# VH-VL binders against q960a1r229to459: the designs that were tried, part 15

Target 1, 231 residues: q960a1r229to459
Amino acid sequence: LKGDRIELLLPKNIDQFKKFKKDRTVISSGLITRFVSTRNPKEFSQKWISTKYVKEFNEITVNKDSVVVGAALNIQKMADTLTSSLSINIGKEIDSFIQKFSSPQIANFATWTGAIISGAKSSLSVSDLLILFNVLDAKLTLLNNSGELTQVAIEEFAEKKLFATHTIVNAIFSRSLTGFLFCLKLGETSEQDSTNFNFAALVGNQVSRIFVGLGGQPKRLTSLEVHIDAL

## First folded at step 4 (VH-VL)

Design d20 (framework fv_solitomab_arm2)
Fold by ESMFold2-Fast, scan of step 4:
Structure d20 (fold): chain C 231 residues (1-231), chain A 119 residues (1-119), chain B 106 residues (1-106)
Amino acid sequence: as target 1 above (231 residues)
Amino acid sequence: DVQLVQSGAEVKKPGASVKVSCKASGYTFTSYYMHWVRQAPGQGLEWIGRINPSGGYTNYADSVKGRFTITTDKSTSTAYMELSSLRSEDTATYYCARWGYLEFSLDYWGQGTTVTVSS
Amino acid sequence: DIVLTQSPATLSLSPGERATLSCRASQSVSYMNWYQQKPGKAPKRWIYDASNRATGVPARFSGSGSGTDYSLTINSLEAEDAATYYCQQYSTWPLTFGGGTKVEIK
């Protein structure tokens, strides 16, 4: 590993990114800054592609009915965007949940996409960011190897393990979400006594979304949603 | 060039409150956490809290148990700490410091504000 | 809280000698940083993430270690190296510092 060089491509727009992506590993501008700012950066014999100059990965767009968060943004920027664009009740709970489970150092360093992919890959631990995306009915814009953009639900992304074949471009959240959001994490840090779980519920005027995490991907409690929506 | 400039020295009586400012320049204020660290005369460094200027959310050390409040003013790129119910053991130099999230370290420090609590 | 124990408390050596400063954590840590503080001045980031020198730090400084045991080494001490050095961990909240090692030049 020592002595190997990195090939890093810096596409200027989405079309160049599509042409150059192929077998290259996606990195954020933060990692590039670390390599440049040190006299002895880590050297790898890998091919890298940057999202730094590609608008779609870095945009924050608040529309009348949706909010779009680019894949290169960190967890805190995502949380701040949702807090300011969604209803006050939902926003306050998002802020509280993120503060509880993500250290500020991690939230300002790690991209939300990295955290989502990490959570989707895990079969043993609960993922707080993944359950939050599930309860908020997040959609992901994905880029495949053929250069095609598709939109999938967060549940489908995790279940089909689309992180193995696709690049995340952005997340889309509905501004039509209303009601009471409640997020919870319980359990012990002991690996031998796995009582760790998380829970997220959005109880709206007509539609409820309820999820529980017991290890691996969050499970939707559809029968409970039907009963609550009938009230 | 990154700079953190703190307000001047304070002398307070026991039971009073003190507010110290830290004005940031040379970077995007809301992109970095701001930490506060104090140092009693002749003693070591003690972390007392931090704030995320983007979200406004804070964490405080148990040692200051509800007497510390950290706030920010985004329009002036300034962080503030307020310490209430001052005790003699709060006599210290108080530093603001920026968190460098690429290096997981406090990368730039203010010059320090000396707070003396005396009867 | 993770407790960091630095030793020795004071290290007095002559110019050209090698100094080794120890920092021991009460439990395993993933990130260890070192700060240099001269009398009357603010601390300055010196070593980050165990072994990386901050910008402007002379090559005679090196950091090493993992788990619970970390060290800061100064090869061939110079007069300007007289300062107190503090280790600091980031692995869990809250951030904690060692008690410091004062390096004096004879």
Scores: ipSAE 0.007, ipTM 0.458, lowest interface PAE 11.7, mean pLDDT 82

Design d21 (framework fv_solitomab_arm2)
Fold by ESMFold2-Fast, scan of step 4:
Structure d21 (fold): chain C 231 residues (1-231), chain A 119 residues (1-119), chain B 106 residues (1-106)
Amino acid sequence: as target 1 above (231 residues)
Amino acid sequence: DVQLVQSGAEVKKPGASVKVSCKASGYTFTSYYMHWVRQAPGQGLEWIGYINPSRGYTDYADSVKGRFTITTDKSTSTAYMELSSLRSEDTATYYCARWGYDEFSFDYWGQGTTVTVSS
Amino acid sequence: DIVLTQSPATLSLSPGERATLSCRASQSVSYMNWYQQKPGKAPKRWIYDASNRATGVPARFSGSGSGTDYSLTINSLEAEDAATYYCQQYSTYPLTFGGGTKVEIK
């Protein structure tokens, strides 16, 4: 629209982010390349707010029982943090699994937050990062439009589509989960049909967490978990 | 026995670049993160960055970001740091240090490389 | 950034005396490590996760503390203990070190 301006706000801390968020669309990058390629003048009036420079969204905190990863960090930094702070068997499998679905260029550029939201929005495709968060029992710290912080399980975030009403502040991973982690990504193509699915299982001393992705949100295999935990 | 052996002392003029090596032996090079820490003469220790040798991912301290690059050569089990646009405040002994996975601390250190920036 | 303040800057003591070194963090930390550095040498890991002695560290050394206050104690000082001791936190990035406490033997 004539006379309209694109507005991109770059808050430096969470208090500025809360004040400036309002009805603005949240992004983890400048989106300057998208802006330059935009053909439709109406898009020039869109208002954006970046998480990229917000101090609290770029923090990593390692606690005795948990590790906290800020929402503006890329997939590689998140993975590296998890592999260095969780048990060796879990860490090795996280490294292996992420390399199967994310190239180094993408992992160094894309935020884990963007990938999680993309996966949670999809009803047709499997999401490898989402199933990884599911099996690791990830919690998300969310900020609503009123400036309130809440924590939810990743399963709840995806099921209730909380990405539509909340901003992700960080992810929290338990360091008390131990055992063997196994992740699998299977995709078969034929000239006529294609299938794609993923699987993740954490088998520990006290608890098992088992998920399968056949399209859309990963399904928890609760009956199988009960059977394995009884052994 | 784990050893980290660094290259020799460097004297550079302001505006130049310096590249320091850290050759690892006695362990699987790609299984441990390699960090760099510097120490100005008579001062304390300052963390400046790290690399995950398995994946090539790096992270740098704000004090050196934009001028600092860490790389590795897996075939020789060697980590490198390169610092460009040198200033007098970059005069320091630079250490490579291995991050101990289970103890969450620096378990082995290189002997240090002194970099002097003077004109 | 988490700021670590070490005190005193210098301790001058005789062999057999007890030395206590303090490290205070600007905010609560999850892990505190200590490194010993002798003149012209690289630091050596000395204590990790507040209280665990690294391999080869004499039993006279002990670490303690939690939250924001940590200490390194040498129960009976020996000549080879003369060095600067640095604390270091692992709770958030960037990783930070204290300014060091220099232990001198009279």
Scores: ipSAE 0.204, ipTM 0.694, lowest interface PAE 5.2, mean pLDDT 85

Design d22 (framework fv_solitomab_arm2)
Fold by ESMFold2-Fast, scan of step 4:
Structure d22 (fold): chain C 231 residues (1-231), chain A 119 residues (1-119), chain B 106 residues (1-106)
Amino acid sequence: as target 1 above (231 residues)
Amino acid sequence: DVQLVQSGAEVKKPGASVKVSCKASGYTFTDYYMHWVRQAPGQGLEWIGYINPSRGYTNYADSVKGRFTITTDKSTSTAYMELSSLRSEDTATYYCARWGYDEFSLDYWGQGTTVTVSS
Amino acid sequence: DIVLTQSPATLSLSPGERATLSCRASQSVSYMNWYQQKPGKAPKRWIYDASNRATGVPARFSGSGSGTDYSLTINSLEAEDAATYYCQQYSTYPYTFGGGTKVEIK
C-alpha cells in the first residue's frame, strides 16, 4: 500500500516544468533509472519531477559570444560542445582534464548538472568539474520556485548554495576566452575521502583566472592573478 | 592542403550494411570534428552525425539513430560510417566534412560516396 | 528542430543580373552558413557566420541577415555561379539545412 502513491512527472517543455514543479523533488536525467529501481515501497506520497525530457534542458545553442549547454545533457555532450565551440588549445585541455576524473562510461551516463551540484555540496572533497567551471568563468541560468529565470556565476551558485532553492536550466560559457588553459588533478577517484588536490589556470593576454582545490570549494588565487597580469 | 578522400560507390540489397571510409590529410586529424551529411538523388542535404576523433564521442540524427555508427582510426587519419538494416530511402550520396572550429562551419568536404539500395 | 525555408526554389537569370537568395529560420539563430553545390560535385563552404566569405569566394558574393531572416546576394552573375545554394544553421542541435535555391543562367 505505502509507495503506491509515488508520482513521477515527465514534462516535455519548460512551461510544463514550471507549472508542475511546485513542491516536487527534481531528478536529473542521470539518476532517473536508479531512482525508480531503488524506490522504498514504504515511502508515502512522494512527488518527483524529471528534467530528462524537457526540451529546453536538452538544447545546445552556439551564439557569437557564448555557448549554452542544457542542464539535462551528459558530461560527454558538454565536453563535445565546449571543444567544438571554444579555441583549440582550451578545448584540448578540457578533454584531457575530463578524462582524468570521468571515464567514457561515466561521461555517457552522468549529467554535468549532477556533478556540479555534488561538487557544490561537498565541504571536504575536491570537485574537478566545479574547478573547471570556475576557471572557465561559467554562468548558470537558474529557475526559482516563482518561475523566474536568473543568471549567476558558478562561484555564487556554490557559495550561496543555490542548488537548494533553484533548478539549473543551462550553463553559459564565453567564446571570448583566450590564452592557455592548464588543469591538474592529484589523487585517485577511489580515494574520495583522502586529501586530494586540483588546480586550474587560464592565462590570457592580460587577465588570468587561477584556482586551487585543497579540499572543499576551489579557492581563487587573486594575488597570483594580479602578479601575472602585471607582466 | 587539406583533403578528404572517400571510398568508392556501393550497391547493396535491402537489409544489408554498408561501410564508407573518409581519409583525411593536410591537418592534425584529432583537432577537428568529422561530420557526415547525405543527399538523396535530386534532394537537399541532410546532416546525419559527427564524431570527435580525439575522444570517439559521437552524435547521430534521429533519422539514422540505432542503425548508424561513426568510428575513426587515428593511425591512418580515417573516419568511417557504417549504416545497417539498409532501406530504399537510404539511397543517397554520403559526404564526410570537417568542422571548422573558428568559423563553426563545414569547411572541407569529401568528394562523396554514392550508396544505392535496390532489390 | 529548426526548419530553414529557402526561397525561391529556382532562380533563372542572365549574366550580369543581381540574384538575391532568402533563407528564413523557424526560430532565431545566431549562426548561418551557406554552401555552394554544383551538379555531381560535393558542396563547398561559401559564406560562414552570415556575412563572411570563405577563402576563394569572389567579392560579388555577400551574405547578410540576423535572427530569422538571412540572404545571400550575387551582385553580378557569372556563368560559373550556376549552382544550388544551401543555408545551414549551427545555433541549435540538431544541425539543419535549407531545401536549397537553384541558380540557373539563361
Scores: ipSAE 0.011, ipTM 0.585, lowest interface PAE 8.1, mean pLDDT 83

Design d23 (framework fv_solitomab_arm2)
Fold by ESMFold2-Fast, scan of step 4:
Structure d23 (fold): chain C 231 residues (1-231), chain A 119 residues (1-119), chain B 106 residues (1-106)
Amino acid sequence: as target 1 above (231 residues)
Amino acid sequence: DVQLVQSGAEVKKPGASVKVSCKASGYTFTSYYMHWVRQAPGQGLEWIGYIRPSGGYTEYADSVKGRFTITTDKSTSTAYMELSSLRSEDTATYYCARWGYDEFSLDYWGQGTTVTVSS
Amino acid sequence: DIVLTQSPATLSLSPGERATLSCRASQSVSYMNWYQQKPGKAPKRWIYDASNRATGVPARFSGSGSGTDYSLTINSLEAEDAATYYCQQYSTWPLTFGGGTKVEIK
């Protein structure tokens, strides 16, 4: 009976995910069991597919030049991977910044993918995880409905709204980005009249990346980067 | 002069709990992960978990998950491991070891703490 | 989990001979480290990132390899080299160790 059936598929690898994805809604929530168990079955008619148990979405790989973090991993696991594989100063700031925008309870349950998609969809609020990915020059590996893989910059993913047509497989971070990382979160009140602001800067000998968030996608301050590099 | 100094040997009955300390000196304690590795008599090395001292984040191996807890006291630069519901197969020498970021290896090790679980 | 297979399990040689220890990974790894452990002692970091000697490690020790196949070579074995040597990978979590190769002097 339509409307009476709960359908949730739990593929174990990317080939099964490709076969079963079809028109199903992708769920990457760490609390998938709780979500299903608390809904009224009579009102649940959506078809869901989970990334939680897909092997390739749970993999972490540290290469000489890059770090790859699977899409189904939580925010804390991502942060710990970056902290253990990037320079001490960058890793320490990542850990500090995440603690400011995500409690340990949230960071240990919420996927980084869910947070990135939420941030990319928003036109009015800032996203702390999105600006962190921007300053770190993150790339995303994406899967389309035809089973094809492509790699895009985080800025392109957000600008082209690729969350509407693609599934995130992993994030790729460069280990060549070194220097001092500084992140700031300000004005996080929930009142409608309030302004949220975030800022992230990576300053090194070879590169400077500076971003500001005032609502929607973070903006890169390329003019400021040139002036800082000249100092 | 980096040093990791562990507490002394323990003898426990099955079902008991054991707590081992690892005191760090010669570096900024919160800047490095601390791992725990055990070795059963005559056997090889088995990774059992780590802690990030700055945030208290921990990960544990499946072999000890549910019975194993790692904690830190930042004021004394000390890491602790606690293993509960002890079994004979937990008899091992337990090592703390620091994770070196630049070299991606366990660069300094404690001297080891022997834990014997016997009837 | 990445499985590391070390061979041989035991290697018995005379002083002055060359020892070659193998470590094979179940999949390609980015970092391979080696630790020396003498009976009753804690392991010591010996080689890191395949080929770099840790401070104080004699020049007769060399590490090599990439991908899935790694080796530790002792060019001219000395009595003090009698120990068990463990390889350890860092490419994916969790950290995994090989079963060890015991080097004995005849």
Scores: ipSAE 0.107, ipTM 0.668, lowest interface PAE 6.1, mean pLDDT 84

Design d24 (framework fv_solitomab_arm2)
Fold by ESMFold2-Fast, scan of step 4:
Structure d24 (fold): chain C 231 residues (1-231), chain A 119 residues (1-119), chain B 106 residues (1-106)
Amino acid sequence: as target 1 above (231 residues)
Amino acid sequence: DVQLVQSGAEVKKPGASVKVSCKASGYTFTDYYMHWVRQAPGQGLEWIGYINPRGGYTNYADSVKGRFTITTDKSTSTAYMELSSLRSEDTATYYCARWGYYEFSLDYWGQGTTVTVSS
Amino acid sequence: DIVLTQSPATLSLSPGERATLSCRASQSVSYMNWYQQKPGKAPKRWIYDASNRATGVPARFSGSGSGTDYSLTINSLEAEDAATYYCQQYSTYPLTFGGGTKVEIK
C-alpha cells in the first residue's frame, strides 16, 4: 500500500538552508542515515531539511580565545575537538565523561545537537551532554525563521525552549576556562537504582560553576559557588 | 623521551600504493592527534591530514582525499598513511608529527620517509 | 583556505646582525607557529602561539604579531641559525604553512 511521500532537502551551505528551511522539520545526521537506509515510505507526511551536508554546520574553528563546533558533527568529534583545544585537565575529564554515558557507536553517529535538544526538551530524565555544556558555559549560535543569527548561553536556550523556534548552527566554548573539571553520573552501576542524577563542577581560580541534574534541566548551585569562590 | 620513528624510503611506479609507518614511543599514544605533512623536493611544507588515535577519526586535505588513508594500530603505538594511485606529483618526503594540544602546535616530528614515484 | 605569505624568500646576513622574517595571512588568524628546518632534517617546533619559545630555543629568537601580520626576529645572528623558517596557522582547517624564509649566514 502507498503512503504519503517523504520530502528531504539536502542544502550544501547556509544560504541554501535559509532559502529552503521555511516550514520544514530539521533532521540530524543520525536520523538522515536511518531515513536514507529505509526503502519503503510510510504514511508520514513530513517535509524535512537536513543539516548533514551544510558546509557551515560541519566546520571546526579553533581561535585563540574560543573553539567553535558545527551543529552537524557527532558527539565524539565534538569531544575530540574540546579535548585537543581546552586545558589538559578539562579535556581529559570531558573525554572520560563522554565515554561513560555514550557507547562508541552512539558517539560516532549521534549529533551533539540532537543530544542537546533531547536533553533540553526533557522534564523527567537527566541529560549528561546538557550538564556538560552548562558547566563549560557553552554558547550556541542560533538561526531564527527570519534568517537572523543570534548567540545565546546554553542555559537561556534550554530555559526559553529556543529549540522550538531556532536551528542550532554551532556551539562556542571559551578557551579561557581554567581550573578542575569533575563530572559524575550516578545510577550507572546498578539496574535497581531508584533514582538517577548527574553532577558537574568546574572549580576555577576566580569562579566556580556547579550543576546538579535531578531530572529535567540541570540546576545551578549558586550558593555553593559563592561559598567556594570565597575560599 | 618522545620519539617518532618512520619507515624507510620507498620507490614506486605510477599507479602503485605504498604504506608509510610512524612508530611512537615515550608517551600515551592515544592522548595526541597525529598529523601528516609532506614536502616535495626543494619545496615547502604541505599539510596532508590527521588522525585521532583514540577514535580513529581522520581529516584530510582536499588535494589527497580519496587517495590517501590514515590509520593507527594502538597495540603497537603506530600510525600509518597509505598512499594509493600514486602520481609523480606525490614524490615528497612525508613526515608524521604529534599535535601538542596544550600548545596547539606540531611539537615532535618523525625523521621523514622519502617516497619517489618514477616511471 | 588561509594563505600565508612569507617575505623575504631569502635573507643573507652576517653574524651579529638582526634578522626580521615576515608572515602575512590572507585573513585574520588567532594562532601562528614557526618551525625551523635545516637541510636534510625534519622541521622542529621553534615558536608557538605567536610569541612563545619552544624548549631549547635561544633567547635571541622572538615572535610577535596579531591579526594578519606576524614576524620572527633573530637578534644577533649566529652561524647555527642558518635554516629555513616556516610559519603555520591553526585558526581553521586545513592547516597551512607559509612558503618559508631561508636565512643564510655570510
Scores: ipSAE 0.000, ipTM 0.422, lowest interface PAE 15.1, mean pLDDT 82

Design d25 (framework fv_solitomab_arm2)
Fold by ESMFold2-Fast, scan of step 4:
Structure d25 (fold): chain C 231 residues (1-231), chain A 119 residues (1-119), chain B 106 residues (1-106)
Amino acid sequence: as target 1 above (231 residues)
Amino acid sequence: DVQLVQSGAEVKKPGASVKVSCKASGYTFTSYYMHWVRQAPGQGLEWIGYINPSGGWTDYADSVKGRFTITTDKSTSTAYMELSSLRSEDTATYYCARWGYLEFSLDYWGQGTTVTVSS
Amino acid sequence: DIVLTQSPATLSLSPGERATLSCRASQSVSYMNWYQQKPGKAPKRWIYDASNRATGVPARFSGSGSGTDYSLTINSLEAEDAATYYCQQYSTYPLTFGGGTKVEIK
């Protein structure tokens, strides 16, 4: 292609982002150079659009009953936010688990959205961040091509492959989650490499959430949840 | 000075598994995707998969899917490919190659590992 | 899958002659790369993004093209240019390669 150049658009607000998004690849301020990206090569393109100056992708809001984490934030900033805003037992396990699947260098630069999308697309590999979002009952705010904002459960996002038609704006976590969080990662190589199996359980006084990852989307163990909740 | 150094030649029987290593040096291992490309004797190049070493995410060509696994060891900056249930058509030289994300091309290649599947 | 067709399969030319290698895609592609492979050796990145020479590639090599039609030209062949040249697209996965054009001197 004669005259080929990388084009990066820098919208200043959500309305400009909606107008110019089209077929462009979304890039956050932390990934503008791409050298520490967790995004798969399929997303590398000539046309990019930045979330850097769009408020909705960069905000952290801690409310009475929820915490909101913008899509442009890196994995470490997300972890720090959850650790400081959720119960101590849940926060400690989140911090511990995240350190097992990403190096500090990557966690400080790669976005959590890139990791979630990569995990949702994979048919063979388990995704530690995706199972964590599942066990925490995360909700995602999504933007469609018509400019509409919708909120969906992480399980619905993955199952319906909404990453193909929507842009992630933020994640919402409930502050009313209680109980003990337990996450497990088993792999053949190092603790930070590809995992053959993962498991996450949130065992509360009234409600339990239990997931297992054997490759692809994590599976919810609803029968086990019912049994544990009955105790 | 980027280098990719692969393990030595392998001879396997049909139905066996083979594991090939690719040791990277001269750059930050987790910052670049690693691809695997094979070449049957006297034939052209065939892409078979990639791994993103930072998150462990992989994708595989349909021709090897279900028998092919790519992994990494960050402590040694090494990528591995494992191909199971070997068939005669898997006889090839297997190359690891780094993805240059700014040039959208495979910028550095390993020397290749010959895998022969013979009865 | 995007199919890349290279022609001719073999070019046998004398030193000093101009060689033109063709690569045609089954659909329009965004990025086309070329790799040089000598017998018994790994491929080397030669041209990236249609027309950019990789570091160390002699000035006699040039790439051109857009859409579905791409070419690699060697202005004045030298003995060291004997190799198979493969085109490779990056517009979509899976990554695909052409069948290669073998350049022979003599």
Scores: ipSAE 0.000, ipTM 0.414, lowest interface PAE 17.6, mean pLDDT 81

Design d26 (framework fv_solitomab_arm2)
Fold by ESMFold2-Fast, scan of step 4:
Structure d26 (fold): chain C 231 residues (1-231), chain A 119 residues (1-119), chain B 106 residues (1-106)
Amino acid sequence: as target 1 above (231 residues)
Amino acid sequence: DVQLVQSGAEVKKPGASVKVSCKASGYTFTSYYMHWVRQAPGQGLEWIGWINPSGGYTNYADSVKGRFTITTDKSTSTAYMELSSLRSEDTATYYCARWGYDEFSFDYWGQGTTVTVSS
Amino acid sequence: DIVLTQSPATLSLSPGERATLSCRASQSVSYMNWYQQKPGKAPKRWIYDASNRATGVPARFSGSGSGTDYSLTINSLEAEDAATYYCQQYSTYPYTFGGGTKVEIK
């Protein structure tokens, strides 16, 4: 390379990732070639670290009470895992909703973590994947710069902008979720906007989760949840 | 060692009902979906339904909907299929199969139960 | 529903020859599996996620493809490969199977 110095580290497990992370920029598996191909060779050196080959970021674990999906997996693998592992009334809607906002090519190469972080960073556009994680009460396992692991609700991750200080290791979904999932997207890609409005509701016997996206972070409709749960 | 063991062959008259069992062992029964797939003599594989043993939720193919029920007994780790109002067209070998999430495939299959509908 | 079309319906070849089995989906799919079934027996998982061999599957078998077009290739046929092979998609419910390709050894 002519004067271009790019360091891209490819750790193979979480201990190597912790050791080599330091101040390096984290790249999801779907974006490695994109970032390399778009970099100007005349720019200053940049140090990057990949999650693509980290064993723990590529694992799927289906337990009796939970489903764990590694951070380096693509959107389609995440969707297939959830659709097969969660109740029928939730799984069918997940599959249907993803088909509405993600093409097969996007779903097969883009990581779900990239989509979640992109959605969480936005102050104006909404994310269909982020609202889906909100309504499913997803928990994220996060790694800080000191090598410590913690678990937070997806709502907390977005609200506190934890993407700035943490690396996502995996997402955890409860298999005890019951009820009916309903998702809605308004806005067509054949027009200028990919999405202007989205809505997701999980209506169960004891607790409901209802979110709306009109731009920026999805908003939880807590008052409506209380009313529905009282019926 | 995962194993799925099905009940023995059945011969039924038209209009009768048949119930086939599939006993699972070697894994946590409620952690995996159980599917049923049938195969008419000399024909291909046809998916006919599945059950989530944890929640009891089911999904059935249109070809059998209204006559077909899948149930489970968690205490014995056994899945059941019941098909009513039998017709000659229901003559087939019926397989139970586990959906594996590690590799997203039917990773273990029962040995099959032949159901013959004849007068 | 996604329809899977397999071709040819039957393939009759001699030991040592190469067999290529096709599976075409009516719309783009992300995932494709293959199952081997011998007469009178239950199907066995053979290839998963388009190209990965299941445990115990000989190296002469390979799977490939993406989108709507998938193939199963047997580089050098052996007598034990006589069976019907079914493709299966799992990108969406209901999970559907192809009609099968019967491989016969002469």
Scores: ipSAE 0.000, ipTM 0.429, lowest interface PAE 14.8, mean pLDDT 81

Design d27 (framework fv_solitomab_arm2)
Fold by ESMFold2-Fast, scan of step 4:
Structure d27 (fold): chain C 231 residues (1-231), chain A 119 residues (1-119), chain B 106 residues (1-106)
Amino acid sequence: as target 1 above (231 residues)
Amino acid sequence: DVQLVQSGAEVKKPGASVKVSCKASGYTFTSYWMHWVRQAPGQGLEWIGYINPSGGYTNYADSVKGRFTITTDKSTSTAYMELSSLRSEDTATYYCARWGYYEFSLDYWGQGTTVTVSS
Amino acid sequence: DIVLTQSPATLSLSPGERATLSCRASQDVSYMNWYQQKPGKAPKRWIYDASNRATGVPARFSGSGSGTDYSLTINSLEAEDAATYYCQQYSTYPLTFGGGTKVEIK
């Protein structure tokens, strides 16, 4: 490590966070271990700022048309919020998929924000949480270095690598999502001897959202062909 | 003081259904997942499913899938399992157990309900 | 499914002796728990997250291990330790248990 001490700031609201964030490394309570495991000296700073106690990063808001999940919440709290606020068919599959993606220990310790950023940074590994956000048409509220808030689609966040220039404030999900959510992850059984990949599809009456993760960013597909006699 | 109290022993014929209850007390029922684990006489432990009481969402082991349903009644803090089309190999003691998120384990167990399937 | 293999199946020792129970996973697991079960009773959480003793578990019990190889050690056996001990992984669903090791006191 550079030097022998770290300064950690614990802002209590977004205005304090904006004021003191400049030239500091942003950390979440569940991400410290993952952060320190990336041993890039040029990226590492001895001045840290935490999202853990920022009021706006810990809020859950259920509106008529949307549900908002703060950036400092863990994966399980995010999943529970979506399961209780989205349609029953979508909620069942989210619950099931999160259990396959993450052990109870990881889901209750790691933030969803850390998992999304890790997945968006990777060009080589399959990201389970990122594909889930893609299929659900998640939007992110982002804070730039000038203190401005903007909202972007999860696909845009990943494609433009906005994790390098922005802090995630929250995720927004539409409560108008309908249809059947189907998620598949290979490599979760000991007998599976294949390249890991994941697949997620939200199939509704008018539109479908279909994504495949083969390594790197999930790829959106334009069509899904199902062969019933193959089952 | 956390307690999980299960219903009494059941004897069923093949093809019948059985429903077992697990009444929770001493904690906020909806804040913890409830798992079900069975144990055939003289054998080891087998996980068969869970329910998230907050959302009512379930996951079942392949060995019981299609015949197994877990439900909850939040007003009475009670979880239920129902197993249909019973076979002799379903003879076992069935346990409900709470998932302790902070310590990542099945931290409290019911006393068990013996289900005997005989032809 | 992750398969957990426990050995030995049965361990018969005298009071005061040291017991070591092994649990081997078919693939890397990050998290392992142990449960104690006495005849006719429900299992009790005994060790969680590889090495942490549950409340009320005597100091003579210790857990260790990482990756695929885990163990439960009883440094000085007492009569009350006679039970079957099961390891259980929680890295992936379905949750799986080992076949158990039965500890008998001579």
Scores: ipSAE 0.007, ipTM 0.439, lowest interface PAE 14.3, mean pLDDT 81

